# VH-VL binders against Inositol oxygenase (Miox): the designs that were tried, part 22

Target 1, 258 residues: Inositol oxygenase (Miox), of Mus musculus (Mouse) (q9qxn5)
Amino acid sequence: FRNYTSGPLLDRVFTTYKLMHTHQTVDFVSRKRIQYGSFSYKKMTIMEAVGMLDDLVDESDPDVDFPNSFHAFQTAEGIRKAHPDKDWFHLVGLLHDLGKIMALWGEPQWAVVGDTFPVGCRPQASVVFCDSTFQDNPDLQDPRYSTELGMYQPHCGLENVLMSWGHDEYLYQMMKFNKFSLPSEAFYMIRFHSFYPWHTGGDYRQLCSQQDLDMLPWVQEFNKFDLYTKCPDLPDVESLRPYYQGLIDKYCPGTLSW
Short names: E, the ipSAE of ESMFold2; O, the ipSAE of OpenDDE; V2, 0.75 times the mean of E and O plus 0.25 times the DockQ between their complexes.

## First folded at step 7 (VH-VL; framework fv_rocatinlimab)

Design w4 (from w1 with heavy chain G107D; at its last look DockQ between E and O 0.90; V2 from the best seeds 0.00; counts 0 for: pae E 4.0 > 2)
Fold by ESMFold2, look of step 7:
Structure w4 (fold): chain C 258 residues (1-258), chain A 123 residues (1-123), chain B 107 residues (1-107)
Amino acid sequence: as target 1 above (258 residues)
Amino acid sequence: QITLKESGPTLVKPKQTLTLTCTFSGFSLSTSGVGVGWIRQPPGKALEWLAVIYWDDDKLYSPSLKSRLTITKDTSKNQVVLTMTNMDPVDTATYYCARRDYGDYEDWYFDLWGQGTLVTVSS
Amino acid sequence: EIVLTQSPGTLSLSPGERATLSCRASQSVDYSYLAWYQQKPGQAPRLLIYGASSRATGIPDRFSGSGSGTDFTLTISRLEPEDFAVYYCQQYGNSLTFGGGTKVEIK
């Protein structure tokens, strides 16, 4: 399961997950969906948003402590090397963490970064720090939310599951609002790429539909590049910018609503 | 029975500040999951959501009107207050307060409404 | 911002007839989080339907809701005299928006 036991940043990582697992509730997630659902915080291009990530370091990541903008280009280039014929997939790599800009608008890290989990049902064993971080979550005392299925019907489909609020769901909804012309696989990968208990841990199958089973290989393929490219290799961003600007112009042009 | 009632001025001049009070009974805004919101309806037009305040004092505003709106509460008096600055004739509307259903935390429909108060903005 | 378009603007029917009211969203409404309200002249809106198809407490079973994605319907199976009113849809899948209304009037 995905538990961190050591590393130079462990106390920061554990604190982020403790706060997340204490405060992410059905009520919290439902409010955040309304708060961010009108995309009225800023008007800017994709490349402007990528530049904003330079001011942000992901406090949930124990392995590397440097700006997320490097990670975006590293992930994109890893995908480009392995899948040269799928230019939309290269762009997914660039985009996938842009929802982290919420942290620059005053959202606490535990509502922006890190592994996601379903609210409204019992957390399963592969959730990071599951055994030590949920005791103060009020939903666990609510009979509606404390069982294995909680508020959900069996196999209802992950699109009908309220995930803990963070950059995955924010970015997915922003892409829909701005009508990105990417394939459905791109939207799905971005929406669930932080759902490690499911795509890596094998948990939460009782919530999955056939669509989720069909999409799982795509999320797992993306995860190879997200996980692999967290090493400190420096991309040559200036030489890469024209290529990715071309993809932006194709799939998500111009000034977007955030 | 559960009731909500709006009170405040019915005539406001342009550029003035409107203050409306929602007084409710039969439920408490200290109960987890409960919210009270404001919705307006210009004469002959559709409903428009303005703001909501929650049991834990969190607040949400319509983005297009946020710079003009302030919502507060007094839980001990069962009151919610909406302030709207810089009124204009286009703001003439019936203003309603309404309860968010507290029994289902994921839902954002309004299950109980006040009778509404018509506010006219005119010189 | 999701725009809700209701049709028809006005529906002229007699008591006892079936009314079918449409609400179309400019993008898919997540979780089918759509509500219907009834508003009579001089009165506040009254919640009829939430979650696209669930009747609110005290609402007669002649009112039913259906639909998902972008297309939603309110049906009144047999109009009563008290059902002649304006009906509004409201989405709460992301943000909060209302439709323009459908007036159901006596023929």
Scores: ipSAE 0.385, ipTM 0.731, lowest interface PAE 4.0, mean pLDDT 88
Fold by OpenDDE, look of step 7:
Structure w4 (fold): chain C 258 residues (1-258), chain A 123 residues (1-123), chain B 107 residues (1-107)
Amino acid sequence: as target 1 above (258 residues)
Amino acid sequence: QITLKESGPTLVKPKQTLTLTCTFSGFSLSTSGVGVGWIRQPPGKALEWLAVIYWDDDKLYSPSLKSRLTITKDTSKNQVVLTMTNMDPVDTATYYCARRDYGDYEDWYFDLWGQGTLVTVSS
Amino acid sequence: EIVLTQSPGTLSLSPGERATLSCRASQSVDYSYLAWYQQKPGQAPRLLIYGASSRATGIPDRFSGSGSGTDFTLTISRLEPEDFAVYYCQQYGNSLTFGGGTKVEIK
């Protein structure tokens, strides 16, 4: 999985990342926070949001070319099997990509999908396509944002770092706004599951607090399922709905603000 | 010296469209990072953000009023125009144009304000 | 949206006294993206503080901002006659919202 060296989807993936790494700036991210920060685009249930993902194929994913809704259930079921005692974790599996609905509202995919990275500082080497995609990013020409730490203080904590805008940050903010009754681990998983440079590449440790380090194993645990559940064997979604609806009702019930 | 000044009708009838113009000097909307926004304040009440337009012509609107608002700019004239449709007496307020601070892109506060113009919506 | 609640609604003090104004957010304000404004009668708001604790250009040292998360404070160490006004907080972490204001009036 995450094969960026071969396959029929490479050109599409690269194009998406090129756009992402060009346009994801401090200013861009801040604007998105203003734009989406009121969560006034739609009122709907979690299950309705899951249904919307049927219309979305992630263009940044080199491994699969099917609707993300299936991936949501795949991930959730993988977690369920491995961690039967943590029903909230099962729900995290279902939720983690729901922020991708922004793409259905007209947001370009380079602002929705793909690996995330801190803006406001120099991209580190483990960022995918780092050497070939950041040349046109205007922030790299700004002395405030072009150093290793950029606008940040050492070990300031990832909560104080502006991440590239995408489904991770959006959903994280959405969860906070709607006051999901999930544990802090769930929020970390949602917010940083796409931060591969950090949880897989080992980069950006200079920005991390002890809390971040303590949460890192959870994000890594989640990542196992996010990657390895992307198989052609699609789950029987209809049979799974009652179980996951129960979890939704428990942790994030009702009509939510998106 | 930086200045902003609001101009437009001070009296609008219900259901009519309000058009306000902000004319500014001392800075340009061609400068990267610059934004100009509109904020209103009903008499004796709090401030309410309406819209912002940026140097790159990107626009943000208050979610509650988005359907009624249009913001545009004429960089060559140093003007920003706000239109608000279907005015109602509840929209009676002092309308301010203000500059978004462009020192840091992540800062979305307003560092310089016009004097404001009172717009009364009445039959 | 994030709701900012300012307290007290009115603060009656004398010149020379310390003023402490509170701004509480309905949820955590990310990155301390909070600003304070002063508004005198018949005038436009004036920016005092940004980033929760940074003084705007030309703002006297007697004005200071502090806080993070959901609780923010504007402090005027020693009130001057010209400081009697209405003060507003504004967050810009998620959308843009203002508080209801605190009126600092002469006792």
Scores: ipSAE 0.854, ipTM 0.933, lowest interface PAE 0.7, mean pLDDT 94
ESMFold2 (binder alone), look of step 7: mean pLDDT 90; pTM 0.921

Design w5 (from z5 with light chain S94H; at its last look DockQ between E and O 0.86; V2 from the best seeds 0.00; counts 0 for: pae E 2.4 > 2)
Fold by ESMFold2, look of step 7:
Structure w5 (fold): chain C 258 residues (1-258), chain A 123 residues (1-123), chain B 107 residues (1-107)
Amino acid sequence: as target 1 above (258 residues)
Amino acid sequence: QITLKESGPTLVKPKQTLTLTCTFSGFSLSTSGVGVGWIRQPPGKALEWLAVIYWDDDKLYSPSLKSRLTITKDTSKNQVVLTMTNMDPVDTATYYCARRDYGDYEGWYFDLWGQGTLVTVSS
Amino acid sequence: EIVLTQSPGTLSLSPGERATLSCRASQSVDYSYLAWYQQKPGQAPRLLIYGASSRATGIPDRFSGSGSGTDFTLTISRLEPEDFAVYYCQQYGHSLTFGGGTKVEIK
């Protein structure tokens, strides 16, 4: 399970997850979907958004303390080396964390970063710090949300599950709103890449449809590069910029609504 | 018995600020999940939501009107107040206050409405 | 923004007839988060249906909702005299918008 026990930033990581597991409720997630669902906060290009991540260090990560913009290029380059024939997949690496810009708009990091989990049902054992962080979440006192399935039907499909609010769902919806011309696998990977209890922990199978089972290998392949490239070696982003600008021009050109 | 009632001016001049008060009874804005909001309906046109305020003082505004709107509450008086600046004749509408259903946390629908108040913006 | 298009604009029917009202969304409405309201002249809207198919409290069973994705339907199985009104759909999938309405009027 992802219960961190050491690292130079452990206190910050635990605090982030305690706040997340206390405050992420069905009501909270539903409000955030409406708040961010009109994409009216800013108009900017993908590269402008990548540049904004220079100012962000992910407080849910115990092992690194560098700007998240470098992580975007690390992940993209890892994918490019392993899958040179899938240029859209290289771009997924660059894009996947751009929803973290919400933290720069005043959202607390516990509503932006970190592992996701379904709201509206009982948290399962592989949710990080599950045993010590959910005691103050009011949904666990509500009989509609406290059972294994909670408000959901068996095998309803993850597209019908309210995930805790954060950068995954925000970016997925932003990409739909702006009509990115990426394959459906790209949208799916971005939407669920932080759902570690499922794609790594093996939990929540009772909520999955056949489509989710078919897509799981893509999320797991992406995760290899997301996890592996979180090493401290930082890329030379200026040398990489022309290649990724070409991909942006192909799949998500111009000024976008955020 | 649950009621909501709108009050405020029925005539305003262009560029003035409109202030509307929703006074309600039979429920409290201290209850977890409860929200009270404002929706308007121009004559012969569809409904348009404006703003919602929650029990925890969180606020949500229509994106197109956000710069002109302020919503506040006084929980002890069971009141919610909407302020809309720089009124224009196109803002002529019936203004409703309404409760967001708090028994269904997923839902953004309004289960109880006031009678509405017509606000005319004219010289 | 999700645009809701209601059709027909006007239904002219007699009491006892079945009414079928359509609401089409410009993009899929997440989780089937769609509501229906009834509004009579000079009155506030009244909630009929939420979640595409769930009746609000006190709504008689002649009102039913169905649909998912982009296509939603309100059905009144047998029109009563009090059912002649304007009906609005409203989505809450990831923003908040209302349809333009369908007027159900007596022939």
Scores: ipSAE 0.588, ipTM 0.816, lowest interface PAE 2.4, mean pLDDT 89
Fold by OpenDDE, look of step 7:
Structure w5 (fold): chain C 258 residues (1-258), chain A 123 residues (1-123), chain B 107 residues (1-107)
Amino acid sequence: as target 1 above (258 residues)
Amino acid sequence: QITLKESGPTLVKPKQTLTLTCTFSGFSLSTSGVGVGWIRQPPGKALEWLAVIYWDDDKLYSPSLKSRLTITKDTSKNQVVLTMTNMDPVDTATYYCARRDYGDYEGWYFDLWGQGTLVTVSS
Amino acid sequence: EIVLTQSPGTLSLSPGERATLSCRASQSVDYSYLAWYQQKPGQAPRLLIYGASSRATGIPDRFSGSGSGTDFTLTISRLEPEDFAVYYCQQYGHSLTFGGGTKVEIK
């Protein structure tokens, strides 16, 4: 999984990341927070949002070319099997990519999908395609944003770091806004599951607080399922709906603001 | 010296469209990072953000008023225009144009304001 | 949307006294993206503080901002006669919203 060396989808993936790494700037991210921060785009339930993902294929994923809704259930079921005692974790599996609905609202995929990274500082080496995709990013020409720490203080905590805009940050903010009754671990998983440079690459430790480090194992645990559940065997979604609806009702019920 | 000045009708009838123009000097909307926005204030009430337009022609609108608002710019004239449709007496307010600060990180505050123009909506 | 509640609604003080104004957010304002404005009668708002604690250019040092998360404070260490005005907080971390304002008036 995550094969960026070869494959039929490689060109598409690279193109998406090139756009992402070019246009994701401090200013861009701040604008997105203004644009989406009121969560006034749509009122809908979680299950309705899941249904919307049937129309979305993640262009940044080199491994799969099927609707993301299936991946949501695959991930959730994987977690359910491995962690039967943590129903909230099952729900995290279902939820984690729901922020991708932004793409269906007209947001370009390079602003929705793919690996995330801190803006406002120099991209570190483990960022995918780092050597070939950041040349046109205007922030790297700004002395404020072009150093290792950039605009950040050492160990300021990821909560104080501007991440590239995407489904992770959007959904995280959405969850907070709608007051999901999930544990803090769930929020970390949602917000940083695409932050591969951090949880897999071992980079950006200079920005991390102790809390971040304490939460890192959870993000890594989630990542196991996010990667390895991407198989051609599609779940019987209809049979699974009642169970996950129950979880939704428990932790994030009703019509929500998106 | 930086200045902003609002111009347009001071009286609008209900259901009509308001068109306001902000003319500014001392800075340019061709400069990266620059934004100009509109904020209104009903008499004796709080401020309400309406819209912002940026140097790259990106536009943001108040979610509640988005359907009624259009913001455009003419960089060569140093002008920003706001249109608001279907005006109602409740829209009576002092309308300000203001510059979005671009000198700091994520400057979504307004550092320089016009004097404002009172727009009354009345039949 | 994030609602900013300012308190008190009116603060009556004398010149030379310390003024403490509160701005409370309905949810956490990320990155301390909060600004304070001063507005005198018949005038446009004037930016005082941005980023919760950064003083705008030309603003006297008697004005200071503090806070994070949901609680923010504007402090005027020693009120000058020209400081009697209405003060607004504004967040820009989640859309753009203003508080209802606090009027600082002469006792």
Scores: ipSAE 0.830, ipTM 0.917, lowest interface PAE 0.8, mean pLDDT 94
ESMFold2 (binder alone), look of step 7: mean pLDDT 89; pTM 0.916

Design w6 (from w1 with heavy chain E106M; at its last look DockQ between E and O 0.90; V2 from the best seeds 0.00; counts 0 for: pae E 4.2 > 2)
Fold by ESMFold2, look of step 7:
Structure w6 (fold): chain C 258 residues (1-258), chain A 123 residues (1-123), chain B 107 residues (1-107)
Amino acid sequence: as target 1 above (258 residues)
Amino acid sequence: QITLKESGPTLVKPKQTLTLTCTFSGFSLSTSGVGVGWIRQPPGKALEWLAVIYWDDDKLYSPSLKSRLTITKDTSKNQVVLTMTNMDPVDTATYYCARRDYGDYMGWYFDLWGQGTLVTVSS
Amino acid sequence: EIVLTQSPGTLSLSPGERATLSCRASQSVDYSYLAWYQQKPGQAPRLLIYGASSRATGIPDRFSGSGSGTDFTLTISRLEPEDFAVYYCQQYGNSLTFGGGTKVEIK
C-alpha cells in the first residue's frame, strides 16, 4: 500500500502531485477557504453525497482504481469489525472522503484529493515526491514561507497551520457548519487524515502542540482502516445502507448545506 | 501614492444594468496576490461585499447576489469593472472599490478604499 | 454564512473615556481572522485592526483588538475627538461578512 515507486497508476498519481505541489500556495489556500466557507453550493443528505462519489475515482491513489463510494463503505466496515462499540467511529469511516465531491463540482483533483501538507513553510522530506515536485512553487522564493517554520511559531498547533486545500478541510468545516453531533476526535481525524507526512512520516513535529500529540493515536488508528481495507472485492452497499442511515439519523440528520 | 477611484452613473432606473469602473494607480493588478473588490453601503446601513477579482483572474462573488454580478479586469488600464443587472431601489447605495492587502496572502481585508460613488435607483 | 453581531448599536461617550466595542460571530472564526474598520461621516472605511489584534499601518496605539473564537473586542483606550465614528467588524475566516456597526458618538 502507498506504493509511489512502481505500478500501473503511477503516471496519473505523479501528475496529480506535481500539479498539487506547484499550485498549492498560501494565496491559493486562502482563496479556497473563502470560496467554500459559506456552504451555499448544494443542499443534500449524507447518502446523496455518498452516491455522488459513485462517479469519482481518486487520481492521487496509487493502490486502487475504483469509485470512492466503495472506499467509504470499505473503511466504515473495517472500523465496525474492529470497534463494534463505537458507532460514531463507524460513521467517520463513511464520511471521511465526502469532501471529494468538490471534484465533481469542477475543482481539479490536485485541489481535492491526495496527501496534505502545510503551506507557508518549507515542505519536509516525507512529503510524497518532495524532491521532484516543488521546484515551481512560488512560495519557496518568498522568505516568509521558505524556512522550516516559515510563517508559523514553534508548536503553534495544527489548528493554526494552513494546510493545503482539499477534502479534509472542506469536510471538517462543513461538519462544523452543519453542527454534527460527533465527538471532537471525529472532527480531528477527518481534518488531518490525509496529513501523512505528519501522522505516518513523523515530520512537522515543530508545528505540533500537546493537543496534536494527544490526538495522534486516533488519527493513526483511523489510518489503519483507511489504508488496509482497500481491496478489489467491493462491498454490497445496498445491504449496508440501512445501518449507516441509522447512524446518519443519529449524528448528522436530514438535508445539509454543502 | 496609491489611489482608487470609482466611476459610473449616479442615477439608474429600475431593471437597468449598472456598470461601475474602478481605476487605480500606484500598484498593478498583475502583481502576485493583488485583489480588487467592490463593497456597497446603503444609506445609513452596514457594508456589504459584492465581488473580488484577483491578479490571476480568479473571481469571488457574494452568494446572495452572484446571479446579478459580473466582475472583470483590464490589467493594462489598471481597471476593474463591476456589472450588476436588474437594479432595484433597494440597491441604492454608495459603491466602493477597495484593494485587498496582498502583503498578507491569508488576509481578506481591504487596506485601501476608493472615495465611493453614490448610485441612486429611482424613477 | 457567519453572522456578525456588533454591540452596542450606539455608544455615547465623552472625549477621554475608554470605549469597548463587541463583535460576536454565529460560529467560531478560524485563525482569529477578524478585521475592524472605522468610518467617519461621508468617508470611506479605514482599516484599523486585522487578525483580531494586529494594528494596521499608521493606526494609533490607543486602538487595540482582542478575542478569538466567537467573541471579539475593539478597545479605544482614550477617545480623541477624531474617534467619534462608526466601527465595523469583518470576518474572513469563513467567507467574507461584515457586522452591522457600532456608532460611537459624543455624549
Scores: ipSAE 0.327, ipTM 0.711, lowest interface PAE 4.2, mean pLDDT 89
Fold by OpenDDE, look of step 7:
Structure w6 (fold): chain C 258 residues (1-258), chain A 123 residues (1-123), chain B 107 residues (1-107)
Amino acid sequence: as target 1 above (258 residues)
Amino acid sequence: QITLKESGPTLVKPKQTLTLTCTFSGFSLSTSGVGVGWIRQPPGKALEWLAVIYWDDDKLYSPSLKSRLTITKDTSKNQVVLTMTNMDPVDTATYYCARRDYGDYMGWYFDLWGQGTLVTVSS
Amino acid sequence: EIVLTQSPGTLSLSPGERATLSCRASQSVDYSYLAWYQQKPGQAPRLLIYGASSRATGIPDRFSGSGSGTDFTLTISRLEPEDFAVYYCQQYGNSLTFGGGTKVEIK
C-alpha cells in the first residue's frame, strides 16, 4: 500500500500532489477556514454524507480506484474487529474521510484529499514527492515560511499549527462545530490521520507538544486500518447500516451542519 | 496615506438592488495579499461582515447573505463594487468598506476603514 | 457560526480607571484569531488589537489584549477621555463574526 514508485495510477497521484504542494499556502488555508468555517453548505445526517461518497474516487490514492464510501465501511469494520470494546473507534473509521464531500461541492481534489502537511514552514523530507513538487509554492519564497520552523515556535503543539487544507481539517472543525460527543482521541485521529510525515515519517517533531506525542500512538493505530483494510471485496453496506446508524445516533445524531 | 471611501445611493426602495462603490488610495489590489471587504452596521447595532475580494479575484461572502451579494473589483481604478439584491428595510445600515490586513499570517481583520455610508431602505 | 458574547453591555467608569472588557466565544477560537475594534459615535471602527494580543499600528500601549480559547479580554489600563466608546471583538478563525459590543461610558 501507498506505492508511489509504480502502478497505473502513479501519474494521476503525482499530478494531484503537484497541485497540492503548489497551491497549499498559509493564505489558501486561511481562506478555506473562512469559507467553510460557518458550516452552511448543507444540512444532512452522517449517513447521508456517507452516501455522497459513493460518487467520489480519491485521486491521491495509488492503491485503489473505487468509491470512497466502501473504504469508510472497510475501515470501520477493520477497527470493529480489532477493537470490539471501543464502539466510538468504529465510528471514527466510518467518519474519517467524510470531509471529502468538499470535492463534490466543487473543491479541487488537491485541496481535499491526500497527505497533509504543515503550511507556514519548510516541508520536511518525508512529505511525499517533496523533492519535485514544492518548487512553485510561493510560500517557500517567503522568508517567514521557508525555514524549518517558519512562523511557528518550537514545540508549539500541532493545535497551533496550520495544516494544509483537506478533509482532515474540515471534518475536525465540523465535528467541533456540531459538538460530536466523541473522545479527544477521535478528534485527533480525524485531524491528523493524513499527516503521514508526522505519524509515519517521524518528521515535524520540532512542532509537537507532549500532548501530540501522547496522541501519536492513537493516530498510528488508526492508520493501520486506514491502509490495510482496502480490500477488493466490498462490504455489504446495507447489512452494516443499522449498526453504524446506532453509533451515529449515540455520538453524532440528527441533521448536522456541513 | 491610505484612504477608503464609500459611494452610492443613500436611499433605496424595497426589492431594489443596492450598488456601492469603494474607492481607495494608498494601496493596490494588484498587491499580493491585499483584500477589500464590506461590513455593515445597522443603527445602534453590531457589525456584520458581508464580503471580501482579494487581489487574485477570489471572493468570500457572508453565508447568510451570499445569494444576494456580488463583489467585484477594478484594480486599475482602485475600486471595489458591492451589489446587494432585494433590499429590505432591515438592510438599513451604515455600509463600510475596509482593507483586510495582509501584514499578519492570517490577517482576516480590517485595519483601515472608510467613513461609511448610511443606506436607508424605505418605500 | 461562532457567537461572540461581550460583557458587560455597558461599563461606566471615570477617567484614569482601569477598564476590563470580556469577549466570550461559543467555541474555541483557533490560533487566537481575535481582533478588537474601537468605535466612537459617528465614526468608523478602528482596529486596536489583532491576534488576541497584538496592538495595531499607532495604538497606545494602554490598550492590551489577552486570552485564548473561548475567553478574551481587552484591557485599558488607564482610561483617557478619548477612550469612551464602543468596543467590538471579532473572530476570524472560522468565518468572520463580531461581538455585540461593550459601551464604555463616562461615570
Scores: ipSAE 0.885, ipTM 0.946, lowest interface PAE 0.7, mean pLDDT 94
ESMFold2 (binder alone), look of step 7: mean pLDDT 90; pTM 0.920

